# VH-VL binders against Jasmonate-induced protein homolog, part 33

Target 1, 185 residues: Jasmonate-induced protein homolog, of Atriplex canescens (Fourwing saltbush) (Calligonum canescens) (p42764)
Amino acid sequence: MASTQAMGMTEQQKKSVDEMVEKATNMGVNVQAQNSAVVSMINQTNVSMTFNENHNWSGSVVGTGYPKSIPTKQSRQFIHQGDAKDGSQGAVVYYGSNANGEPCGWLLAWCAPTNVTPTKPNRVYVDCGAQSKFDTISWDTIKAKLDVGPATTNFTDVDTETTIAAGVTSTGSFASVGAAFGLST
Below, E stands for the ipSAE of ESMFold2; O stands for the ipSAE of ESMFold2 at other seeds; V2 stands for 0.75 times the mean of E and O plus 0.25 times the DockQ between their complexes.

## First folded at step 17 (VH-VL; framework fv_iluzanebart)

Design f6 (from m4 with light chain N32D; at its last look DockQ between E and O 0.79; V2 from the best seeds 0.79)
Fold by ESMFold2, look of step 17:
Structure f6 (fold): chain C 185 residues (1-185), chain A 120 residues (1-120), chain B 107 residues (1-107)
Amino acid sequence: as target 1 above (185 residues)
Amino acid sequence: EVQLVQSGAEVKKPGESLKISCKGSGYTFTNYWIGWVRQMPGKGLEWMGIIYPGDSDTRYSPSFQGQVTISADKSISTAYLQWSSLKASDTAMYFCARIGDKSTHAFDIWGQGTLVTVSS
Amino acid sequence: EIVMTQSPATLSVSPGERATLSCRASRSVSSDLAWFQQKPGQAPRLLIYAASTRATGIPARFSGSGSGTEFTLTISSLQPEDFAVYYCQQYNNYPYTFGQGTKVDIK
C-alpha cells in the first residue's frame, strides 16, 4: 500500500483539532445541545471545499444542515442530532484540490453514542486522497472501522499529499468533534 | 475456532528481503483490523501498525512508517509484514493480532509469533 | 504519541497475596486501556479491556480500574500460574502504545 500510509499527528494537526473541538464545545454549550455530535471542521487547504455527501447510521443533521462550502483557512460547524437508542453516527465528504490542482476528497466519520460508556466510547474515522477514491464508498466498511476506531486520529495520502486529522470528546450531554482538512505540503 | 497462524521462524542476512504471514480463520477476515507488534529480545511490545483487509486501509506507527510494509490478501485471509532490506536491528519476535469487535476495541486474538533473526 | 509508564518494574509476591500493578498515560486515554499477560515463550493474552472489563475466560481474581491517566491491575489472590510480564496498552490514539511491562515473580 505504497500510495496510502498512516502516520502520527503533527503538532499543527493536534493544535488545529483541539481548536476545532473547542469551537464545537462552545457551540454545543451555547445551544444546550443534547444527545448530539457538534462538528467543527477547518479547511487548511488552498481552495474552498464543497460538500459532496453525507451518510447517517443514526441521527440526522439539524438546523441549516451541512455547510455547503468551507472557504480556505476558515471553519464551519453543524449539529447532528442523535436518535434515542444509538445517538449520533454519521459521515461527511468534502471535495477540494491539492497543491497541484488535482481533485481530492476528505471524509470524516463519527460515532457519538447516546450514553458514552467505556465499552461504547466516542469514535472517529478519517480518510482522504484523490476524489476518485470516493466514487464508490462502502459505508458498511467505514462503519466497521469506525466502530473500533480511536477517539483521535489522522491520515495522510502520500500520492495526493492530502491529510486529515480529527478528534472527539464528551462534555456529558453531547460530543464535540473537531477536524482539520489539509495538505501535507 | 478463531485463530491467527503465523509463518515459521526466519534466519536472514542483512540486506535480504523478507515477507512473513499471518493467516486468519474461524471468522470473517475482511471485517477486522489486523495489527503487527514487535518484541525485540528481552524488550517489551511495540505497536507497528494495522491493516483493514477488506479494503487494505493501512495505518502505521510513525516509528515504523517507511521501514516496513503491511499488506493483506483477502482472498486467502492472510496479512503480511515485509522488509525490502533487513538490518541486524530487525532481529525480534513479530506478532500479528486482531482488534476485536466494537465492544472490545483491543487485541483479543494473537498469532503465535514469528522469530526473525538477522545476523552475519 | 502517548507514553505509557508502568510501575513497579518487578513485583515479588507470595501465592495468595494481592498484587497491584500501575500504569500511567502521558495524556488522558479516557477508558481506552487494555491489560495483557505474557508468559515466557508465549504470545500476549488479553486480560482486561475498557479499563475494567474482563475478557472472556479471565478469572475473577484479575480486576482493572482507573480512567484518564492512571490505571491499576489487581490480582486479588495471586496463583503460581500468574508468573508473567504484564503490559498495559492504550488504544485512544494511534500509535496504540504499550507500557514497558511489569514482571510478576512468585515468592
Scores: ipSAE 0.784, ipTM 0.904, lowest interface PAE 1.2, mean pLDDT 93
Fold by ESMFold2 at other seeds, look of step 17:
Structure f6 (fold): chain C 185 residues (1-185), chain A 120 residues (1-120), chain B 107 residues (1-107)
Amino acid sequence: as target 1 above (185 residues)
Amino acid sequence: EVQLVQSGAEVKKPGESLKISCKGSGYTFTNYWIGWVRQMPGKGLEWMGIIYPGDSDTRYSPSFQGQVTISADKSISTAYLQWSSLKASDTAMYFCARIGDKSTHAFDIWGQGTLVTVSS
Amino acid sequence: EIVMTQSPATLSVSPGERATLSCRASRSVSSDLAWFQQKPGQAPRLLIYAASTRATGIPARFSGSGSGTEFTLTISSLQPEDFAVYYCQQYNNYPYTFGQGTKVDIK
């Protein structure tokens, strides 16, 4: 099933992503993060979200790990420490429900190179929709899309009325990733 | 030889449907985004949207969402741009282009263009 | 969306002279900026990506500079084949908008 989507973030999504980037920045500064992605996610749906899985292309989560749940209207953070050569490159999938109570998923992927350059910039990729969409993920496909993706993006799944937006910026020695997991209605 | 070859020029009436094509060769078609760019007569370039043929992931410009459908048939290495009901304002040159690999994040290979003329 | 504004709209330059084209983004696009050349009746051709990296096969007389919101394409010694329209494009955020173009005419 092919879902149509509108590109470009709404004003609300832009505000939420900016807020999450600032939360990530504040955390990264506080812990003096180096060569890492500091990730902040807000759950703008009507139910708690639960962690489903992660994927690493380089680096790994540190500290207390991935938040196991994100309560409705709250944010949670984690730090993903990069490898020396390729930095922090990973993805997370969270599950929740749409307005009709149908099971849904939200995927956030990021690329935060060890040294950001014009040809090796920070990038994000997002996806969302029915939970079954995430039963079989081709991580190679997501990586290929992430590698040439934008620094700020969004996606809306028309069938489930779910939406996701994310952005990444370089903050000194680490990347700040902000994401908003939500509903389009 | 890496190339994109587009279907030929079209002359249509308002209200008619149309599907134009962009065939890729000389590279692994399913591993690169293909985008569509409109150029109205005497005007500049407009990014319409992109598709990843490997999984049909599509991303549209808000200006074109709901106005066109971007699709691909990976079995024949072909991307498509289609209208269900053409308007005179759809008269333009339409290009397809490939987004390069991780070292080149920009449109590195372009099709020759397809001129679409819509008039009463 | 990010608006890309090019100046001047038309630039008249004598062969052998320097041409300088400007591109401004309404918000920072970091270095996610490409330049294209389009001759009449032809598809665009990638010249520069990542703000300053020449694409394969592009002559050294083409150079790009800038970051954030201000970018410049320079043609250091204009050749007869360089008379064309030049477009900048940002690829920092969807939609990947183009500038309106700068036509480089022979003086």
Scores: ipSAE 0.790, ipTM 0.907, lowest interface PAE 1.1, mean pLDDT 93
ESMFold2 (binder alone), look of step 17: mean pLDDT 94; pTM 0.957

## First folded at step 19 (VH-VL; framework fv_iluzanebart)

Design e1 (from f1 with heavy chain S103E; at its last look DockQ between E and O 0.72; V2 from the best seeds 0.78)
Fold by ESMFold2 at other seeds, look of step 19:
Structure e1 (fold): chain C 185 residues (1-185), chain A 120 residues (1-120), chain B 107 residues (1-107)
Amino acid sequence: as target 1 above (185 residues)
Amino acid sequence: EVQLVQSGAEVKKPGESLKISCKGSGYTFTNYWIGWVRQMPGKGLEWMGIIYPGDSDTRYSPSFQGQVTISADKSISTAYLQWSSLKASDTAMYFCARIGDKETHAFDIWGQGTLVTVSS
Amino acid sequence: EIVMTQSPATLSVSPGERATLSCRASQSVSSNLAWFQQKPGQAPRLLIYAASTRATGIPARFSGSGSGTEFTLTISSLQPEDFAVYYCQQYNNYPYTFGQGTKVDIK
């Protein structure tokens, strides 16, 4: 299979994630965010994406909530306000389609502790693939992986040729999360 | 007593297949990432990839994707590293290691290593 | 991928003296940095994680410092059992790359 070669973050994915982190940072500064994750997501697929589900381990979305859709080649943002003790820890799932028109999902999870320390850093977890993969999600399993995960990551599902990349950076009193939802084409 | 115990040394010929094992004990095997690290003779350490045995989520270094298969059998608390066709350049020591809990985030427990020698 | 560069390649130190080992990352890894010790014929062992936190059972003479791109492992008073190869590893991004190692030799 032509798309089974190792898939690290491409130059384009790094650029896209960095742009989304910068967009999240600018929003967080403008609204004077505190103890929160400011999340910016770009849809790099060929169809509009629709919000499916969220999960909260700590904190909750504020303002107008999760974007109901992300139009193709556009970005959307939300702010997830953290709890005093455990900060902002949550996940979102968006649905769309791959290049063959098959239903697919993209999952982004983040951990933004109230106080970032060397042993409690910001983290992300990502997943993507067939929409059916997200019919029954084990949030305990995702949390366990997130808790020891990296600050920057990507994943490509070879079966659906979907891909996702994300990164998180501390920016003063809030975390900036950038994600790119896409196709490996 | 948290332990990772690896299968014994292997002497193989080019083109042969091989599957080496790493058995975990003393902890909940399905709740921790297991990684594989290669050390070529006289060289440093190379991160090959990791697997989460609870759901078989596997992440590879680009250098090793397509060269090896990382897998796990959670019913016997065992992770595996596998080659379908060995090359002489696969001669190395192979370690498995566990990524610790959320406070550690690093390879905290290591297997003893499995020496793989591939020669005619 | 993030390149980890250790210096010096070999450090010759007398027992009882202080050893200082350097590790540089090609881009920021925050504090997601570990140090390992490896003796001949043995598996690596974790010394330091989170840049500066000693792992369980590691003697107090081992200490780590740094963040971002510059990191240091210090052995305050070298013991005979400390002559080994030391590796840094970042775990900020997959792949979790290691430095090439610093061999600490007896002078």
Scores: ipSAE 0.781, ipTM 0.901, lowest interface PAE 1.2, mean pLDDT 92
Fold by ESMFold2, look of step 19:
Structure e1 (fold): chain C 185 residues (1-185), chain A 120 residues (1-120), chain B 107 residues (1-107)
Amino acid sequence: as target 1 above (185 residues)
Amino acid sequence: EVQLVQSGAEVKKPGESLKISCKGSGYTFTNYWIGWVRQMPGKGLEWMGIIYPGDSDTRYSPSFQGQVTISADKSISTAYLQWSSLKASDTAMYFCARIGDKETHAFDIWGQGTLVTVSS
Amino acid sequence: EIVMTQSPATLSVSPGERATLSCRASQSVSSNLAWFQQKPGQAPRLLIYAASTRATGIPARFSGSGSGTEFTLTISSLQPEDFAVYYCQQYNNYPYTFGQGTKVDIK
């Protein structure tokens, strides 16, 4: 008898995303962030992840910039300052390996409007898989998908057995983005 | 006129394969998510999953992951829902629907539905 | 997944009267909530999105309210053509779940 495993966010992924959102919230409060996305990412793979690329539709990273690496089982954070009209809208790609040592990538995108309204909510988009998937990214395509994306989402690439989950919430003056980069096995 | 037109009703036996279609017109097909929704006889609506035809990015409800295949052929503005082996419990009405623009972010246009009947 | 619970299951209302339909989410969905109308033998029709914004061409007698976990659809003066089943749907988290529906019967 074959059992079908639900491929949505696992209880552990939900817990990890919630923890990263909380960590982003605490950081944003501590630095009195405004009109920004505070992003916290945890590496739940077995190798260090390295920064590959970012993209900005609105706003830019501040402070020490994007973490150059995320050690195994650790988290790293950055603050993305929004502009006055369109807030903070950006993406990052990190590279690592799957359980078989194959090169893989994880993409996190967010939309944090200057003022959240029912028709302009916070949004996230995620993707992962073989590293080659990220060789030629169409940022216009990612933006179009992000613009109608949910506040909480996940994706699992069956071929590489990689997974990613993310969520975003508002703390009034800034958005807290949490993400978990991992393996589905 | 923005429109989604689905393929006709199907009568099948358990174990057979099936692929039903949803053709979009009156808008840029590759720029909008298309979703599939099941309605079992006398029951409510169930979200099955969505596809972005521009790059075939596909997201499934956990209940339907591995049970169906959602696909699209952007050259003919058509999305598909496919079963490799039908069960009697797959008897239902199946709708396709488009997720609207960035302001709406909801199913704003629906196909007319495809009735699938699976019986011995 | 987020469970959407609608009440009542059936609502009998006379033409010209007010109908009030409830939808509750098992966890916050912010304002990422839509309402649909489905008449027998037809596809659903979008009525409300973003909790309270009417879709294009929807009569003003339909209004939505709420945020977080509790939402309401109000039909201020029920017309004979409003006999249908009404569904709420959240689009805050995949999967974008629907409520089980409220059937509105003309008394």
Scores: ipSAE 0.804, ipTM 0.910, lowest interface PAE 1.1, mean pLDDT 93
ESMFold2 (binder alone), look of step 19: mean pLDDT 94; pTM 0.957

Design e2 (at its last look DockQ between E and O 0.71; V2 from the best seeds 0.78)
Fold by ESMFold2, look of step 19:
Structure e2 (fold): chain C 185 residues (1-185), chain A 120 residues (1-120), chain B 107 residues (1-107)
Amino acid sequence: as target 1 above (185 residues)
Amino acid sequence: EVQLVQSGAEVKKPGESLKISCKGSGYTFTNYWIGWVRQMPGKGLEWMGIIYPGDSDTRYSPSFQGQVTISADKSISTAYLQWSSLKASDTAMYFCARIGDKTTHAFDIWGQGTLVTVSS
Amino acid sequence: EIVMTQSPATLSVSPGERATLSCRASQSVSSNLAWFQQKPGQAPRLLIYAASTRATGIPARFSGSGSGTEFTLTISSLQPEDFAVYYCQQYNNYPYTFGQGTKVDIK
């Protein structure tokens, strides 16, 4: 009954994130990505998701850009090219619905430094919930949290029963980001 | 000087409520995660959860989800740990700690601890 | 969650000797690993972060090494004030789990 945020990846979430990281890795290898984040996202909800917005702290999306939609139970990918100084640092927000048809949002942010070191590692930040939560986003606040965040994480919004998990790893010259957008029901 | 100062020791009975505090000074409180760590008598350290006071983003260990509430009042640079109904098993030392800047990524500053004793 | 396992549970050493403490993660934590010292009745103190970077004000006799799943804290030429419990902590995944501790006792 009470709204309590949960932490910790389930085995199913870990599997989904690992699959998306592997898909991002395969894509990055195939296109010979350099100094970039290759991002793979799976929509594990019951409706199609639509792109709402992005934010760049460094770098920019290349190729055909951000997927405009992610059909239910499918994955989509994009490549975010880093700059020479600060690598690839960005975020995306996708909208969809929960099991009750209520509008919801999923936010994924990543940091993929040009040169990964022990003090400059790859990081992710995630959030999800009611769509209205994303009407006003403080990107400075997201950046501050991302800068000290983990390499793998998840979040569940108990009110909307939405969940998100993500992980990032390096494969040679690029970072592989995998994310699963889902429902906790 | 960067400091975290915690509220004093507490002696409570099972079923009572409790809210302990952690006040930050010497830095911009809203720009750093604050975590809570439990240490049961004679035992090791347990990560309970963290809060980002700037927007109250709160992340719990699964072991503590639903057992405690972590909150903050950014206007007075204070984080809180609270129980609605204490149990004898809540008897422990509780520390707050700050996660450092983007180069550190670790608990770099700790409060002095608050001893909570729950007994009949 | 990631389980952090420390060994030995207790290490008995004489002042001036070298102490070597081990920490193993149940899965890779890259270099997202910190070491803490805790003396009786005190809060923990950060010694090492990023596996091998010494925190400000920590004496050079403390050094950390390792990456992935295996990490070591080395204390060269132990001083009387170094007898304490030492904890490793990973900060790669929430929850940021600690090892169970290694007590360094006077031999």
Scores: ipSAE 0.806, ipTM 0.910, lowest interface PAE 1.0, mean pLDDT 93
Fold by ESMFold2 at other seeds, look of step 19:
Structure e2 (fold): chain C 185 residues (1-185), chain A 120 residues (1-120), chain B 107 residues (1-107)
Amino acid sequence: as target 1 above (185 residues)
Amino acid sequence: EVQLVQSGAEVKKPGESLKISCKGSGYTFTNYWIGWVRQMPGKGLEWMGIIYPGDSDTRYSPSFQGQVTISADKSISTAYLQWSSLKASDTAMYFCARIGDKTTHAFDIWGQGTLVTVSS
Amino acid sequence: EIVMTQSPATLSVSPGERATLSCRASQSVSSNLAWFQQKPGQAPRLLIYAASTRATGIPARFSGSGSGTEFTLTISSLQPEDFAVYYCQQYNNYPYTFGQGTKVDIK
């Protein structure tokens, strides 16, 4: 009777990440973003998500800042302006609940170098689970993992049945980051 | 010298448990992902999963999620691959490998391999 | 998951000649592609990473090219020690899948 449902990125996650990358691309084009990460996140859980914190290794958010909430089944975007040398490198944590109403968190980190090269590619790192998992984040550890991470990834927390997927791609003068915050069910 | 040294060959019967090891030296063990790669007899390489020993963050290939346990003991710079109940189809060579730093981004250092034979 | 397909399965080449090995990804992996050499009874050895960058200590006769979905490993003048199995691996998405290998045999 063992449950073996924790597979890689599902078709739905792939579609959702692609849609969020497209939204980020459209926003970046519309505002003529340069040397930045344009980030689009969709909340695929059953409750509204709230912003908890951010971290910057390089660059900073511009405009009206990080979305304070992401309503159920909706998406929100922000632009993270990169520094001249190291581009845009940052992370955000959003809180919400799982299907059982338990407090949970979703972490998205990205690296968008000023100049993407084969040895300095765009990268993402993701994590999710019980909200308490995010009480004591080691940002140096997250950075070390991000620095050698993939351009597209996902993670599922079996205990809380939460999942997250993300991808990043270059769109000329900026990077488009798409993420889907969800439940694995 | 950066090095990964694996535990010795194993001959086991179906249903037995097994834990094989991969010890890193010559670098800061907790700062690099360690991966496990299976090679069945006469076959190619299969990525099983990786662990970041610094915080035990573990990511599995879907094919191996729930089939094996990847773990690490950072106090002795050692990563592990473990089965609770071996099957004959687990007969293979198992390699550990390190993902290099931000300039490499690939399995740059490999262990010598551990041959696991599961038969009656 | 991203499927990596190598061709040919076996390549027969004379010493001193050029070998060309192909690797195709089922979707773009950008330049997140590595090549490995494996001799019988040995661990794989990293040859190329980032599609075209030689790893430390790898002779100049090994070169990699390509991006996106199509990649090539070229051995410009085969030496006796180069007869081995070669694998490509993408590291753009978990799981970091390998191709099934190309065996380079002496002709």
Scores: ipSAE 0.793, ipTM 0.905, lowest interface PAE 1.1, mean pLDDT 93
ESMFold2 (binder alone), look of step 19: mean pLDDT 94; pTM 0.958

Design e3 (from f1 with heavy chain K102R; at its last look DockQ between E and O 0.91; V2 from the best seeds 0.80)
Fold by ESMFold2, look of step 19:
Parts: sequence; C-alpha cells; structure tokens
Structure e3 (fold): chain C 185 residues (1-185), chain A 120 residues (1-120), chain B 107 residues (1-107)
Amino acid sequence: as target 1 above (185 residues)
Amino acid sequence: EVQLVQSGAEVKKPGESLKISCKGSGYTFTNYWIGWVRQMPGKGLEWMGIIYPGDSDTRYSPSFQGQVTISADKSISTAYLQWSSLKASDTAMYFCARIGDRSTHAFDIWGQGTLVTVSS
Amino acid sequence: EIVMTQSPATLSVSPGERATLSCRASQSVSSNLAWFQQKPGQAPRLLIYAASTRATGIPARFSGSGSGTEFTLTISSLQPEDFAVYYCQQYNNYPYTFGQGTKVDIK
C-alpha cells in the first residue's frame, strides 16, 4: 500500500522548470512555432533516460521526433504540432533508474489548446515512480486529470524517491512546456 | 442531483484517531478530483489536498503533508480524511469539495462540512 | 506557494450600493482564479471562475475582472442575501491557496 504525496515545488525545482520553459520559448520563437507545444525536459538524475512511449489526444510530434535519450544533467526538446480543432495534447514517458538502481519512470502530459482562453488554459500533469507503474497506463484517466490540472505542478514518489516538476506558459502563438525529471534523494 | 454528503460532527480527545467521510452521488465519482478544505474557528479557508478516486492519485498542500491522510473507496463513492493522532489545533470545520469538469476548473460542489472538536 | 492577499478585511456597504473586493497574488496566476461566497454556518458557494466567468445560477450583479496578479470582484447593487464573507482562490499552482477573506457587512 504505497502512498503518493505531492510536495510543494522547491526554489531549485522552480528555477529548473523556468529554465526549461525559457529554452522551449527560445526554440519556438526561432522556428516560428504556431498552434503547438514546444517541450524542453532536463534529466536531473544520475543516469541516462530512455524514451519509452508517447500518447496523443490531439496533434503529433514534428521535426526529428521525440528524443530517444536524455543524458544525465542535460536537456532535450521536441515540438508537438497541434490540430486545428483541439491544439496540442500529448504525453511522454521516459525511463531511468533511482539512486538504488531500481527501474523508474517519469510521465509528462500537456494540454495546449488551439486558442488559449481563461476557460481553456494551458495545463500539465506529471507522475513518476517505479517503472512498473507505467506498464498499464490508463490514458483516459490521465486525460481527465490533465483537463482540470494546473499550469505548474510537481510530484514526488516516496517509495522510489523520484520527483518531477513541470510548467507551461503561453508565448503568443505556441505553448512553452518545461519539465525537470529528478530524484528527491 | 449532484451532491457531497459528509459524516457527522465529531468530539475527540488529543491523541485519538479519526476518519471522516464524504460520499458523492448523482455523478461518476471516479472521474472527478475531490478536495479537502479546513476552516479553523473564526478563520478562513485552507486547501489541504485533493484525490482522484479513480486511481487514488493524491496531492497534498505542504502545510498538511504528513499531518493527515486523504483516501477514497471508489466502490462506495466515498472520500476520507484521516488523522492518526489528533491535536487540539485540529479543531475546525472540514469541507470536501469536487473540482468541476473541463468547463469549470474550480470547486463547484461542496459538502455540508464536518465539525471536529478536539479537547481534553 | 502563492500567497493570496484580499483587501479590505471588512467592507461596510449599504444595501443597493456597489461593493468592490480586491485580491492580489504574490505571482502571476494568469486567469486561474475563483471567487467564493460563504454565509455563517454554510459551505462556500462558487461565484466566479476563470477570473470573470459566472458560475451557473449566479446573478448578473456579480462580476469578476483581472488577470495576472490583481483581481476584483464587484457586486453592482448589494442585496440583503449578499452580506457574507468572500474568498478568492488561485488554481494555477498546487497548493490551490485561498485569500484570507473579505467580510461584507451592512453599513
């Protein structure tokens, strides 16, 4: 009976997420992104992370696709192009290990509507923990939580001592998503 | 009719355990976050945390982490707030509330409240 | 966490007059802000969400405005049933913090 408990974002997590949002913004401006989510992720763990899977509710990745790996202490980016009707709504799962060498996973989901309004804002959802937690993902459940989620959030899994934080902001014609995948240690 | 019905008032002594309940009806209980809000006597509202009953995903305010346990039993459409060892400072009104759907991202339905009194 | 500060703490207003309540966030919450009304012995009631959208069944005399860090609830012509405590709440970041409340009293 494992408990899950969200901790408030530390100042260090907030700084890391803000840096990733800034990287996403710079990339989106440079490529003149429109109706898309530009996503920047930093691996703050001690091992390289490997792409496991993605899910699309609307839109699709463009360009060179999802980074296949994220080396320790480095960041990687991708662009997810939105559909005309529902914008960019997707998720990614990356695998790595915790400090004890146990296999773990990090999930980042985002919602970037075609037209951001006060009642249709940008949103994120995050989760992390043992890799087995991600063997059978209910994407409908994650979508339901994402649809009413915050613009910035974090989660710490007490059993594996993994943590994740993410934020999303509008930068005009696209959304900038920043995420930090890490260990609570 | 969509509603949240909470368990009755409690009078307890310091050190005792307590579990109060919040039963949802008139909607699909597992598809909405349920939150808990404390109101100490004469004071304002404090967000304690939320749970998604469908998978028991639980998120706490830092001020309440380790102080309470939020849980749910989806088979009976009920969320819970628990203390393992009550303190006099836990005396308060406790509300449960539902976060609305995609059109409404705020607490749209509230329980009637459960008064918890902790005194020697 | 984001601190929500309401002002004034108490607002004395005559029936039929306009009440203006302020809510300030310690950092931007975009438009992820709600207003609640609470009468003695009752649960809070949602009035406004998304900074300016009235909840279902809320009278038009209630209006919300603002974005970012500064928000206002306006009651254009106070009715006897409107004397209550009003809370703002941000839902941009966990934890979803409330302001400390503004009590609207009869002058």
Scores: ipSAE 0.758, ipTM 0.897, lowest interface PAE 1.4, mean pLDDT 92
Fold by ESMFold2 at other seeds, look of step 19:
Structure e3 (fold): chain C 185 residues (1-185), chain A 120 residues (1-120), chain B 107 residues (1-107)
Amino acid sequence: as target 1 above (185 residues)
Amino acid sequence: EVQLVQSGAEVKKPGESLKISCKGSGYTFTNYWIGWVRQMPGKGLEWMGIIYPGDSDTRYSPSFQGQVTISADKSISTAYLQWSSLKASDTAMYFCARIGDRSTHAFDIWGQGTLVTVSS
Amino acid sequence: EIVMTQSPATLSVSPGERATLSCRASQSVSSNLAWFQQKPGQAPRLLIYAASTRATGIPARFSGSGSGTEFTLTISSLQPEDFAVYYCQQYNNYPYTFGQGTKVDIK
């Protein structure tokens, strides 16, 4: 029985992602970010989310690192500094729970090349569901999907009723990544 | 040689189930998205959804969510499109296509199509 | 979803002449735009991806241009084998929508 499925962004998800992209843009401008991804995430679930893990294909987080928690209905940001050749390419996993209190995870991955071109654009990949889904992650598989993925996407897990949406734009010398972690109920 | 070969034409009645197939060869099947595209008689192309056979990650167009099931069996390099109960309006040509590598990002290889005819 | 609108619906052109096909997106798709050719009874064939990059084996007479919301496919000197239906497709956002097609007929 397949529980994995996706559908187009809801109007609420589009608004939330746009707001998070705008927050990322404002932060990137304020700190004069270069060759980086500025990432803004909003927790639209009913409980606090906690950082579980990250992965880097290129670049690394700077400053105080990844937010350890994202309180309910709040947003948090980080900056991921890119390498000179391959830019910023990374992923984060946050844990929380669904409306029934079941443990769940949300995964956000991004690709922000040093030099965006028509054949090397900014990309995002998202996933969510039961926390156990994230016990064994194939980062090579996620990278392969990310490398041919869209600039704006969403996913809803029907079994856990979790959802995630994300978008990425180029704002001059850096990429702005916005994501909304939520429930489909 | 990279190829996608689809199962043969189907003639069905409303209410019947159907599963059509798309077999990939000449490349690492589990490393590329496979999509399904519908073309109704005399009409254009409609993106139905995609699957990543490596982990069965499946994404649907809203227009087709709940209408069909997309699946894959990576052990035989085959993707599937399924209906639990066909309707006359499902009469169409169905294509599978591969999303290319990091250089291409588009449907670069297409199957030959499977004609599905549903009539009372 | 992003609506892709092609114009004209039908284009009548003589062999050896230039054809210009337009594709408009309802919102920006950056350069995440592909063009396909489909002949009767056949599968579509990828012509152009990334708005302007020719796919492997596609003749130089096919060229693509544009970014954002406005895109053009140009066939500089039509050959007999080029009479077909042409579709654009955006791959910036799920669902990856197609335009409704432009039929290029012999005049």
Scores: ipSAE 0.761, ipTM 0.899, lowest interface PAE 1.3, mean pLDDT 92
ESMFold2 (binder alone), look of step 19: mean pLDDT 94; pTM 0.956

